Miniprotein binders against Putative pumilio homolog 16 (APUM16). Designs and how they scored, part 1

Scores and structures below are computed, not measured.

Target 1, 332 residues: Putative pumilio homolog 16 (APUM16), of Arabidopsis thaliana (Mouse-ear cress) (q9fie9)
Amino acid sequence: MANNNSFSMSTMFNTIQEILNEEPLTVPSPPSRGGYSLFHIRKAEMDIQRIFNFMTGSEDLKDDISVLDTGTLMWMASLMTSDCDYFMVITTNKNGSKTLQKLMGMSDDMDVFFFEAIMRLFIHVMTDKYASYVTIQGMRVFQQDKRELMYDQILRYACFLAGDQYGCIALNEIITDLDDPYYRDQLLDIVANNALLLSNDAYGNFVVQHVLKLRDSRCTRNIADKLCGYCVELSFKKYGSYIVERLLEAGDVPMATVVLDLLACKTEMLIRLARSEYGNFVVCKALELTNEILTADLFYGLVNRLMPYRHLLHRSPRSKIATILDSMSVPN
Unless a header shows other numbers, all headers, positions and changes below count from the first letter of the chain.
ipSAE, averaged over its two directions, is called F for ESMFold2-Fast, E for ESMFold2 and O for OpenDDE. V2 adds 0.75 times the mean of E and O to 0.25 times the DockQ between the complexes of E and O.
[cut] marks letters that were taken out.
Atom coordinates printed by the task and the answers are left out, and those that the model quotes come from them; centres of patches stay.

## First folded at step 1 (miniprotein)

Design ferH
Amino acid sequence: SKVEIRIEVDSPEDLKEAIRFAEYLAKDIKEELGVEVEVKVEDGKLTIRIEVSDPELVKDILRWAEEMAKELAKKYGAKVEVEVRE
ESMFold2 (binder alone), alone request of step 1: mean pLDDT 75; pTM 0.687

Design ferS (from ferH with E4Y R6F F21E Y24K E38Y T47W R49L L57E W64K M68L E81M)
Amino acid sequence: SKVYIFIEVDSPEDLKEAIREAEKLAKDIKEELGVEVYVKVEDGKLWILIEVSDPEEVKDILRKAEELAKELAKKYGAKVMVEVRE
ESMFold2 (binder alone), alone request of step 1: mean pLDDT 75; pTM 0.675

Design ferX
Amino acid sequence: STVLIIVDSPEWLEEAIRFAEYLAKELGVEVTVRDGKVVILVSDPEMVEDILKWAEELAREKGAKVAVYTDPSDEETRKKAEEIAKKAEEELKK
ESMFold2 (binder alone), alone request of step 1: mean pLDDT 62; pTM 0.488

Design h3a
Amino acid sequence: SPEEIKDLEKLARYLEEFIKELEKMAGDPELVKEAERWLKDIEKFLRELEESGTPEKIEELREKAEKLRQKIDELKERLEKE
ESMFold2 (binder alone), alone request of step 1: mean pLDDT 68; pTM 0.572

Design h3b
Amino acid sequence: SPEEIDKLLKEAYRLFEEIEKLMKEAGDPEEVEKALRELDKIWKELERLFESGTPEKIEELREKAEKLRQKIDELKERLEKE
ESMFold2 (binder alone), alone request of step 1: mean pLDDT 74; pTM 0.664

Design h3c
Amino acid sequence: SPEKLEEIKERAEELREKIEQVKERLEKGDPEEAKKLLEEIDKLYKEAWRLFEEIEKLGSPEEVEKLMKEAYELLREIDKLIEEAKRLKE
ESMFold2 (binder alone), alone request of step 1: mean pLDDT 77; pTM 0.712

Design h3d
Amino acid sequence: SPEKLEEIKERAEELREKIEQVKERLEKGDPEDAKELEKLIKDLEKYARWLEEFIKELGSPEMVKELEKLAEYLERIIKDLEEKAKRLKE
ESMFold2 (binder alone), alone request of step 1: mean pLDDT 70; pTM 0.576

Design h3e (from h3c with L38E E39L D42Y Y45E K46F R50L F52E E53M M68E Y72K L75E I82E)
Amino acid sequence: SPEKLEEIKERAEELREKIEQVKERLEKGDPEEAKKLELEIYKLEFEAWLLEMEIEKLGSPEEVEKLEKEAKELEREIDKLEEEAKRLKE
ESMFold2 (binder alone), alone request of step 1: mean pLDDT 79; pTM 0.703

Design h4a
Amino acid sequence: SPEELKKIAEEVKRLAEKLEKLAKEGNPEAIEKVLEALYRAFEKLDEIMKKTGDPEKLEEALKAIDEVWRALEKLYEESGDPETIKELAEKLKEVAERLRKLSEEK
ESMFold2 (binder alone), alone request of step 1: mean pLDDT 64; pTM 0.572

Design h4b
Amino acid sequence: SPEELKKIAEEVKRLAEALEKLAKEGNPELIKEVAEFLRYAKEMLKDIAEKTGDPEYLKEAKKLIEDVARWLKELAEESGDPETIKELAEKLKEVAEALRKLSEEK
ESMFold2 (binder alone), alone request of step 1: mean pLDDT 61; pTM 0.509

Design h4c
Amino acid sequence: DSETLRQIADELEKMAREIQELSKRAKGDTEKVKELMDRAEKLFEAIYRLWEEADKSGDPEKIEEALRKVYELLKALDEIIQEAEKNGDTETAKRLAEEVKKIAEQMRELAEKLRQ
ESMFold2 (binder alone), alone request of step 1: mean pLDDT 66; pTM 0.592

Design h4d (from h4c, 19 letters changed)
Amino acid sequence: DSETLRQIADELEKMAREIQELSKRAKGDTEKVKELADMAEELKEFIKYLAEWADKSGDPEKIEEAKRLVEYLAKLLKDIAQIAEKNGDTETAKRLAEEVKKIAEQMRELAEKLRQ
ESMFold2 (binder alone), alone request of step 1: mean pLDDT 58; pTM 0.459

Design h4e (from h4a with E25S N27D T52N S79T D81N)
Amino acid sequence: SPEELKKIAEEVKRLAEKLEKLAKSGDPEAIEKVLEALYRAFEKLDEIMKKNGDPEKLEEALKAIDEVWRALEKLYEETGNPETIKELAEKLKEVAERLRKLSEEK
ESMFold2 (binder alone), alone request of step 1: mean pLDDT 67; pTM 0.649

Design h5a
Amino acid sequence: SDEQIEKAIEMAKYAIDKARESGDPEVIKTAVELVKRVAEEAVKTGNPELVYEAIWALFDALELAKQTGDPRVIEKAVQLAEDVAKEAVESGNKELIEMALDALEYAKELSER
ESMFold2 (binder alone), alone request of step 1: mean pLDDT 75; pTM 0.685

## First folded at step 2 (miniprotein)

Design fer2
Amino acid sequence: SKVEIRIEVDSPETLKEAIRFAEYLAKELGVEVEVKVEDGKLTIRIEVSDPELVKDILRWAEEMAKKYGAKVEVEVRELE
ESMFold2 (binder alone), alone request of step 2: mean pLDDT 72; pTM 0.630

Design fer3 (from ferH with D14T K30A A73L)
Amino acid sequence: SKVEIRIEVDSPETLKEAIRFAEYLAKDIAEELGVEVEVKVEDGKLTIRIEVSDPELVKDILRWAEEMAKELLKKYGAKVEVEVRE
ESMFold2 (binder alone), alone request of step 2: mean pLDDT 75; pTM 0.677

Design fer4
Amino acid sequence: GTLTVEIRTDDPELARELIEYARELAEKLGIKFEVRVEDGKITIRLEVSDPETLKEFLEWLKEFAEKHGARVEVEIKESE
ESMFold2 (binder alone), alone request of step 2: mean pLDDT 65; pTM 0.488

Design fer5 (from fer4 with T9V D10S H68L E78V S79T)
Amino acid sequence: GTLTVEIRVSDPELARELIEYARELAEKLGIKFEVRVEDGKITIRLEVSDPETLKEFLEWLKEFAEKLGARVEVEIKVTE
ESMFold2 (binder alone), alone request of step 2: mean pLDDT 68; pTM 0.604

Design ferS2
Amino acid sequence: SKVYIFIEVDSPETLKEAIREAEKLAKELGVEVYVKVEDGKLWILIEVSDPETVKDILRKAEELAKKYGAKVMVEVRELE
ESMFold2 (binder alone), alone request of step 2: mean pLDDT 68; pTM 0.552

Design h3f
Amino acid sequence: SPEELREILERAKELIDKAQELMKRAEEGDPEEAKRLLDEIEKLIEEAYRLFREVEKLGSPEQVRELMEKAFELLTEIEKLIRKAEELRK
ESMFold2 (binder alone), alone request of step 2: mean pLDDT 65; pTM 0.529

Design h3f2 (from h3c with K9L R16I K23L)
Amino acid sequence: SPEKLEEILERAEELIEKIEQVLERLEKGDPEEAKKLLEEIDKLYKEAWRLFEEIEKLGSPEEVEKLMKEAYELLREIDKLIEEAKRLKE
ESMFold2 (binder alone), alone request of step 2: mean pLDDT 65; pTM 0.509

Design h3f3 (from h3e with K9L R16I K23L E38L E45I E52L E68M E75L E82I)
Amino acid sequence: SPEKLEEILERAEELIEKIEQVLERLEKGDPEEAKKLLLEIYKLIFEAWLLLMEIEKLGSPEEVEKLMKEAKELLREIDKLIEEAKRLKE
ESMFold2 (binder alone), alone request of step 2: mean pLDDT 64; pTM 0.468

Design h3f5 (from h3f with A12I A19V A48V A71I)
Amino acid sequence: SPEELREILERIKELIDKVQELMKRAEEGDPEEAKRLLDEIEKLIEEVYRLFREVEKLGSPEQVRELMEKIFELLTEIEKLIRKAEELRK
ESMFold2 (binder alone), alone request of step 2: mean pLDDT 78; pTM 0.745

Design h3g
Amino acid sequence: DPSKIEELIERAYQLMDEALKLIEKAIRTGNPEQIKDLMREAEKLLRDAKEILEEAKRSGHPDMIKEAVWLLQEAMDYARDALEIAKEL
ESMFold2 (binder alone), alone request of step 2: mean pLDDT 64; pTM 0.523

Design h3g2 (from h3g with L8A L15A L22A)
Amino acid sequence: DPSKIEEAIERAYQAMDEALKAIEKAIRTGNPEQIKDLMREAEKLLRDAKEILEEAKRSGHPDMIKEAVWLLQEAMDYARDALEIAKEL
ESMFold2 (binder alone), alone request of step 2: mean pLDDT 64; pTM 0.501

Design h3g4 (from h3g with A68L L72A A75L A82L)
Amino acid sequence: DPSKIEELIERAYQLMDEALKLIEKAIRTGNPEQIKDLMREAEKLLRDAKEILEEAKRSGHPDMIKELVWLAQELMDYARDLLEIAKEL
ESMFold2 (binder alone), alone request of step 2: mean pLDDT 67; pTM 0.561

Design h3h
Amino acid sequence: SPEEILKRAQELIDKARELMEEARKLLEQGDTEKALELLREAYDLLERAWELAKELGDPELIKEAERLIEEVKRLLDEAEKLRKE
ESMFold2 (binder alone), alone request of step 2: mean pLDDT 89; pTM 0.890

Design h3h2
Amino acid sequence: SPEEILKRAQELIDKARELMEEARKLLEQGDTEKALELLREAYDLLERAWELAKELGDPEELIKEAERLIEEVKRLLDEAEKLRKE
ESMFold2 (binder alone), alone request of step 2: mean pLDDT 84; pTM 0.831

Design h4f (from h4c with A9L E11A A16L S23I R39A K69A A97L E99A A104L A111I)
Amino acid sequence: DSETLRQILDALEKMLREIQELIKRAKGDTEKVKELMDAAEKLFEAIYRLWEEADKSGDPEKIEEALRAVYELLKALDEIIQEAEKNGDTETAKRLLEAVKKILEQMRELIEKLRQ
ESMFold2 (binder alone), alone request of step 2: mean pLDDT 61; pTM 0.495

Design h4g (from h4e with A9L A16I A23L A89L A96I S103L)
Amino acid sequence: SPEELKKILEEVKRLIEKLEKLLKSGDPEAIEKVLEALYRAFEKLDEIMKKNGDPEKLEEALKAIDEVWRALEKLYEETGNPETIKELLEKLKEVIERLRKLLEEK
ESMFold2 (binder alone), alone request of step 2: mean pLDDT 73; pTM 0.678

Design h4s
Amino acid sequence: DPSKIEEAIERAYQAMDEALKAIEKAIRTGNPEQILDAMREILKVARDALEIAKEAIRSGHPDMIKEAVWLLQEAMDYARDALEIAKEHGSPKLIQRAEDIARKVQELAERIKKLAEQ
ESMFold2 (binder alone), alone request of step 2: mean pLDDT 78; pTM 0.758

Design h4s2
Amino acid sequence: DPSKIEEAIERAYQAMDEALRTGNPEQILDAMREILKVARDAIRSGHPDMIKEAVWLLQEAMDYAREHGSPKLIQRAEDIARKVQELAKQL
ESMFold2 (binder alone), alone request of step 2: mean pLDDT 74; pTM 0.683

Design h4s3 (from h4s with N31D H61N S91D)
Amino acid sequence: DPSKIEEAIERAYQAMDEALKAIEKAIRTGDPEQILDAMREILKVARDALEIAKEAIRSGNPDMIKEAVWLLQEAMDYARDALEIAKEHGDPKLIQRAEDIARKVQELAERIKKLAEQ
ESMFold2 (binder alone), alone request of step 2: mean pLDDT 76; pTM 0.723

Design h4t
Amino acid sequence: STEEVDRLIEKAFRLVEKAIKEGDPRKVIEALERIMEIAKEAVETGNPEVLKEALYLIEEAFEYAKRLGDKEAVREAEKMAEEIQRLARET
ESMFold2 (binder alone), alone request of step 2: mean pLDDT 74; pTM 0.658

Design h4u (from h4s with A8L A15L A22L)
Amino acid sequence: DPSKIEELIERAYQLMDEALKLIEKAIRTGNPEQILDAMREILKVARDALEIAKEAIRSGHPDMIKEAVWLLQEAMDYARDALEIAKEHGSPKLIQRAEDIARKVQELAERIKKLAEQ
ESMFold2 (binder alone), alone request of step 2: mean pLDDT 80; pTM 0.795

Design h5d
Amino acid sequence: DPSKIEEAIERAYQAMDEALRTGNPEQILDAMREILKVARDAIRSGHPDMIYEAVWALFEAMDIAREHGSPKLIQRALDIARKVAELAKQLGDEELIKMAEDILKYAQELAKE
ESMFold2 (binder alone), alone request of step 2: mean pLDDT 68; pTM 0.584

Design h5f (from h5d with N24D H47N S70D)
Amino acid sequence: DPSKIEEAIERAYQAMDEALRTGDPEQILDAMREILKVARDAIRSGNPDMIYEAVWALFEAMDIAREHGDPKLIQRALDIARKVAELAKQLGDEELIKMAEDILKYAQELAKE
ESMFold2 (binder alone), alone request of step 2: mean pLDDT 69; pTM 0.593

Design h5h
Amino acid sequence: STEEVDRAIEKAFRAVEKAIKEGDPRKVIEALERIMEIAKEAVETGNPEVLWEALYAIMEAFELAKRLGDKEAVREAIKMAEEILRLARETGDPELVRLAKEVIRFAEEILKE
ESMFold2 (binder alone), alone request of step 2: mean pLDDT 75; pTM 0.702

## First folded at step 3 (miniprotein)

Design a01 (from h3h with R40E E66L K73F E80L; at its last look DockQ between E and O 0.76; V2 from the best seeds 0.00; counts 0 for: pae E 2.4 > 1.5)
Fold by ESMFold2-Fast, scan of step 3:
Structure a01 (fold): chain B 332 residues (1-332), chain A 85 residues (1-85)
Amino acid sequence: as target 1 above (332 residues)
Amino acid sequence: SPEEILKRAQELIDKARELMEEARKLLEQGDTEKALELLEEAYDLLERAWELAKELGDPELIKEALRLIEEVFRLLDEALKLRKE
């Protein structure tokens, strides 16, 4: 018989309701040394409701964190991480997330509590709009050993996170921040190796687009290699077309990969692509870039495939391609 | 509604088939320019039918529209070759 101890939205909702319904929530056995307090509390048992209210309150009050003693801060960190539901309620709140980010990095002793809570709830934290920034902050301010364990988790769950609405945003922020060549290259390799699946995903496509914007030549070439043979299929799709346009802009080798896919497809498919809602931008960009860079074999390869059907292209509302083709005719 | 989209797509396909048959006859008679005009019109209709088929999410209708588009292209290629002769 399996125990279902996974975090749930129902559990979080019930915890919030219990906190709101029970005014005096106290923690047994306050810290034995130094005493710990939270605004207006002196070395006494702390009310978790006061911690919740403090953490999720107005931003104007958060600058006062600097006046709290180390004992008070450690007590707060211990209490808010003592229960997974309490931590999630705080971290998924916009103000709670921001306040927690300010507390992180102040003390390695406190960071142990935050690190352990993040690691226990890694997927839940990383797939929330506000809580994900708590993990990102930890990777910026925690000691090296903790940061490396967090990077290992990012590598382990990279594809899952890329497919999530908020996980993809957090993953992109991490990719931007990550200057460690080992972890950066491993993460970029995971994205590139999964480029076809991610490019077709509602959220993963944003990760592929973000990585291409980095202009990392090795990663971009690997993405181009994985998308080779699929550039036409992707170009009919809204976000797939954006990825293909970025490959066209990413240098001679990725551009050639895209253009060769266009040249390898059936003429019917190429003309249909050139007239399509998203594909017309791809074909237009391929013509413009191959002409601008003076890659004559690729440019004239496209022109020769499109020119016989120029009249069909003129009949499309998207006549920019037809205009480019017309410019190849010498005026009488 | 899905039923209205299906009906519209089918009407476009039927009209395109009529234009394609007229174009075949014109090609046999050597009227290449008029055949090209009809084939270009047939292509426009089939492309609209294909977009409607995608909106409807009907794999068989998508397949039918694409098959007819390929057929129009074969006729266009034939007409273009005859124009050069």
Scores: ipSAE 0.352, ipTM 0.784, lowest interface PAE 3.2, mean pLDDT 82
Fold by OpenDDE base, look of step 4:
Structure a01 (fold): chain B 332 residues (1-332), chain A 85 residues (1-85)
Amino acid sequence: as target 1 above (332 residues)
Amino acid sequence: SPEEILKRAQELIDKARELMEEARKLLEQGDTEKALELLEEAYDLLERAWELAKELGDPELIKEALRLIEEVFRLLDEALKLRKE
């Protein structure tokens, strides 16, 4: 008589609600470093503290997960995700996040619990240093339907996430891992459409820089179009200068956009840029990249504007621009 | 201190104004090369004043430094024109 104990998810939810109603979740004191081998913990003896200790324990736990039966893992997943505060305590922990990432993708039934918890706490998870990697892992290993729902949230909050210290990193990883062209293109379009805002942001600039490294021709062109008229101003800033340098390297059309901005600005602005801490590299790179037959008009445009002020440029210890200009002056 | 930064920026601006006025007189006298040297020095001072103004976050001081830089470049363009004649 094979007792088909069909572990129904509905029975787990009901049992967990009963357990949560009894004891107030005391935030466990940071566990002492005792390497508890979970090999002998019976399913019935696992409590919230033991789960926390397991999840937040040392990396040597790789071997211990392989020994746990599917029913125990499912129960653990259910318990961990039953309370949002408890889930956040685990997922924001360095080791807890790593352990969650290992548990994800083991079973579609288990992944339901993780997915629901992530979706309830989506912004909190995506803007945390360690928890964001749980979402990244979910985007890799979850079923397509769950990933699509997560993409919808990423698209909805893309600009907010791009402006966050940890959200920008997570967003860049997600952009890198995106195999779906539909969602990828939408996300790239959001970045491109907001390129000016993001390029001026302390964290959003990393997203723009990352997207430019993908060398998507459509996206790169759209970014250049959105930054047209602002390249000079951006080039005075550290992160802005890197974006403008990437545009110069991205091909003839983005390069021309940048150089035309340099040529359109006032002379005092161009010379200030050429002497500035970060802008000197932009102007130098513009000269180096335009010194070709096909872009000779742009090159000579820059040279003709800079050459009268070469002495001012020599007074800037950081600038190679003066050396470039001197190499062009025919010895009288 | 913010007060020390402001004072230093103002001293740089004042010295740049003096150099610009001397450069104007030199241009009127036809001493274009010396005028250019003074204008280059004035620019260096104003660039430093602009950096200090940015560090302080004073928008009026930033605007004043930039205004004087525009004037230095006007005088530089005049001097460079006279050197070609």
Scores: ipSAE 0.577, ipTM 0.873, lowest interface PAE 1.0, mean pLDDT 85
Fold by ESMFold2, look of step 4:
Structure a01 (fold): chain B 332 residues (1-332), chain A 85 residues (1-85)
Amino acid sequence: as target 1 above (332 residues)
Amino acid sequence: SPEEILKRAQELIDKARELMEEARKLLEQGDTEKALELLEEAYDLLERAWELAKELGDPELIKEALRLIEEVFRLLDEALKLRKE
């Protein structure tokens, strides 16, 4: 529940769409958006239509950006960022987003306009399918001082973005690109500290999976610690079971954390998990990964809990756990 | 249909209760191997009922199925301990 604009995004898009269709005005409407003197409003609106057509036009019809002089590019940057409606209509368009990304990084002076617009509209930009990639491009090409301010906003809204359909994708791209240990460690810590909430979320689970794939030992151990006591509960769930399997694969300490969690629950719960739609894969992977000399205590801990109920596991159509247990009881 | 699923789930629960009661009597008589077979069958029926209860979204039926699953497991554990002796 991020900040809202004073008027809805749907209202903004409808207004800009009318301008883009180039419909004539028979009577001027009174200004209701604020921000402009009457002196500039009507000429700026007419000039913006050419910018809309250029920015949102198909790649095949677009002029080569490199042939435009710096004065023209500066004028375009100034005008398209002068109004939040203009900026959002351009950046939420597939071609508009791609064209803007090509303009970014060309000039520090132009980048100020883009940076200010992104920061003013941060949540709206970050939760849009196409506009979020404008922010990602800024994180790649802007000067360090701007990038640091953007990292501060990413840190502030990280959990909200992780729970959003498009925000989670954008956040993962930023995590991949992040090269500053100070901001990287803070962002990873925020994800880890909220790992339980995110692992249960339809979009947040992908962020947790992504940071585990980075193979950052400290972050992985922090996630395992925060999920300690919850691995059985998570393993009954589609998204939660994926996270638990990734922890089992992530190294000896996260694996031990998961397996000790499995061993801490009642045997009837472990058997229910072993027979369940998602949890059977977790138990199976735990057996496979602990079947080593150095983890023998964990392995036989699981086996001793499961073996008395071997026939009940055999009756389940979902699992190869019974097959694993059978291979251990073969005489000589 | 939801009514047919509910009827099926209740039939599975009723059959599981019958098997559990028979298994309790067999344990008192010392016939632990037969009791184990009945309890394993009851467990399967209750899991099926629990799956049907989840498909219905019926929280009371889910709760009933889980309670019976826990009871069957308690009886299984009792039977396995008696078998060892």
Scores: ipSAE 0.421, ipTM 0.817, lowest interface PAE 2.4, mean pLDDT 83
ESMFold2 (binder alone), look of step 4: mean pLDDT 88; pTM 0.874

Design a02 (from h3h with R40D E47L E66Y E70W K73L)
Fold by ESMFold2-Fast, scan of step 3:
Structure a02 (fold): chain B 332 residues (1-332), chain A 85 residues (1-85)
Amino acid sequence: as target 1 above (332 residues)
Amino acid sequence: SPEEILKRAQELIDKARELMEEARKLLEQGDTEKALELLDEAYDLLLRAWELAKELGDPELIKEAYRLIWEVLRLLDEAEKLRKE
């Protein structure tokens, strides 16, 4: 149990002394047929508990990692990764995650153990608040061959991760950090191709919003293309309206996509949108941006559709939309 | 042709449903790793079906593919939680 926390400063001091004073280290082998005994299980559990106590202790004690010999580090890495439950208990602990991140990149041989454990537990690691930073660190410090295999897993599970509370945060960090054009472009293409699904998701909408903030013209245009025909529907929804507002701000082509959707819908739908909790901000922004940029046909198209219903838009409380419409009508 | 696209989308959905049902049985039997493999395949098939449904502009087919994508993602989440057990 992760919360079998016999962790204390005294326990950590004793654990460090025990690690530093151990017999010559042999990399633990998985139990062979007939070699598996309760004694060997208990010894491994005891060693794992020592490592757990060391890994989850205070940050100050982790500065001493630099004094551990290669054999001790290899033994710790091997034993820590030999069981999925032990690795997860360490990586999901705030201090354990931070300590593991410090161990990563120190030795290519040691990184093999961490890489294999991360790959085996990929979705579990990526969907945990603290463990996800371990994967992000691996993508920064591991050798290129390992990073590419990790990128492949991100591509495979991108939509699932986008739909997760912590996975979406980790995915956004990875999208920002990825400078490899091949993997970055493929990941952006997956987000764009799934933009309608993600825009309607409680967490996936944050991924779409994050990608739009990157101001990648190709990806933004692809997102606009995938959301074409759905901008009115999305604008009635809290997070969907945020995405549509970002498209309005993203340049002439995405702006035109949104405004043309507004102009294509039935008048009763457009008025209902303009009066809705979230849609009023979309309609207002569309008017402001088309007026500012002087896209006369789009601006006057919206004005002409809304003007006959100006009295409804003035109805408690007075909106910015009504104010804009007033400036285009007869004085007073 | 639209008819060929519809047929292909339906074939992908049908295959994904078969894989999802097999995966559910494997999860009940405790074979979580095999279930995850089948769910990953079902997910890929459903994404392709959803793209074809959008190309057709068939609202009911789009909704069905969309629903199944979120269903397979839910099963993947459940399988991953069972792996933690």
Scores: ipSAE 0.000, ipTM 0.197, lowest interface PAE 18.0, mean pLDDT 77

Design a03 (from h3h with K54E E66F K73W E80Y)
Fold by ESMFold2-Fast, scan of step 3:
Structure a03 (fold): chain B 332 residues (1-332), chain A 85 residues (1-85)
Amino acid sequence: as target 1 above (332 residues)
Amino acid sequence: SPEEILKRAQELIDKARELMEEARKLLEQGDTEKALELLREAYDLLERAWELAEELGDPELIKEAFRLIEEVWRLLDEAYKLRKE
């Protein structure tokens, strides 16, 4: 039978044993044309290729690594982190990322190599679909001193990560997982302080939405404060409208902030918003929630502003705004 | 002094703009790795400029730094997508 389980225990032992049975491993010096042999270069390339094949080859790589001695694991870790490109090829590979995650936390000495490599390549690792999980794993299993240095990097690059397609996903997982009140509160403050920029971003809006779902009263109020005066502008935009809808749902104070922005704008803008692709959902939700919560002043403020233009709102078959207004009018 | 902080922030912004312009040209040429290097450097400079602008409490300088950070985010996203391809 053809053996496609090339990364079984037997294959792993054979590969590593072959490497160890060759000439002793020495750290390659920078190439010097006078003193560097092609043999040494080729041998190092072959050893690295064997480790690549082992780390990345199997979707179902098992915990067979648990039977390897510490010296062998340390040598593998050292080799994998010896070059930024080697580490990135492994970490950005689905199987390589999974295997690295299993190796992390097994030995404090080995973790030093992974920690240093992650810190050197922090932005690249955090903005890749598979490599970001390696960093998240480090924040879960490394010693406290290393985890705190990684938290400091997350705080430093939080806005950049929020703007990245994979970084925003990783950042949201970190926000959910982060138990340390100091780092959690600092991270939430960074999101809130940058809420306007993030709400207008294709990926950062996902972070603002995630934070609002946490229902942290202080952070939600800070986000509402930062978006005050901009709720109408945001509501015309796809992602901005999603954020404004979440603020309406987040409690009486954030809801009031949104509705007061709607009431402060010119009537022409309010009607344009109510008829727009995204803004109609915001105006509809504002009416529904102010009516439901019995915030009569805010509800009737909106009704009085929209009612004279009821006939224009009826020209949108999907607008519930006209239906709500009709419930306040004498039927004809 | 506030004058020294303002000067430092403006120097950082000016250097970041220069790096961003060079990175745009490198992306056009397909040199994605060099572009990423320059964009990361530009981001670090702009983050520092933002800290200084916050310390000064200058709203226009803060907005300028954030506007440039947003532009770096867009360029980095473009470069990373090209690198994955």
Scores: ipSAE 0.000, ipTM 0.119, lowest interface PAE 19.8, mean pLDDT 77

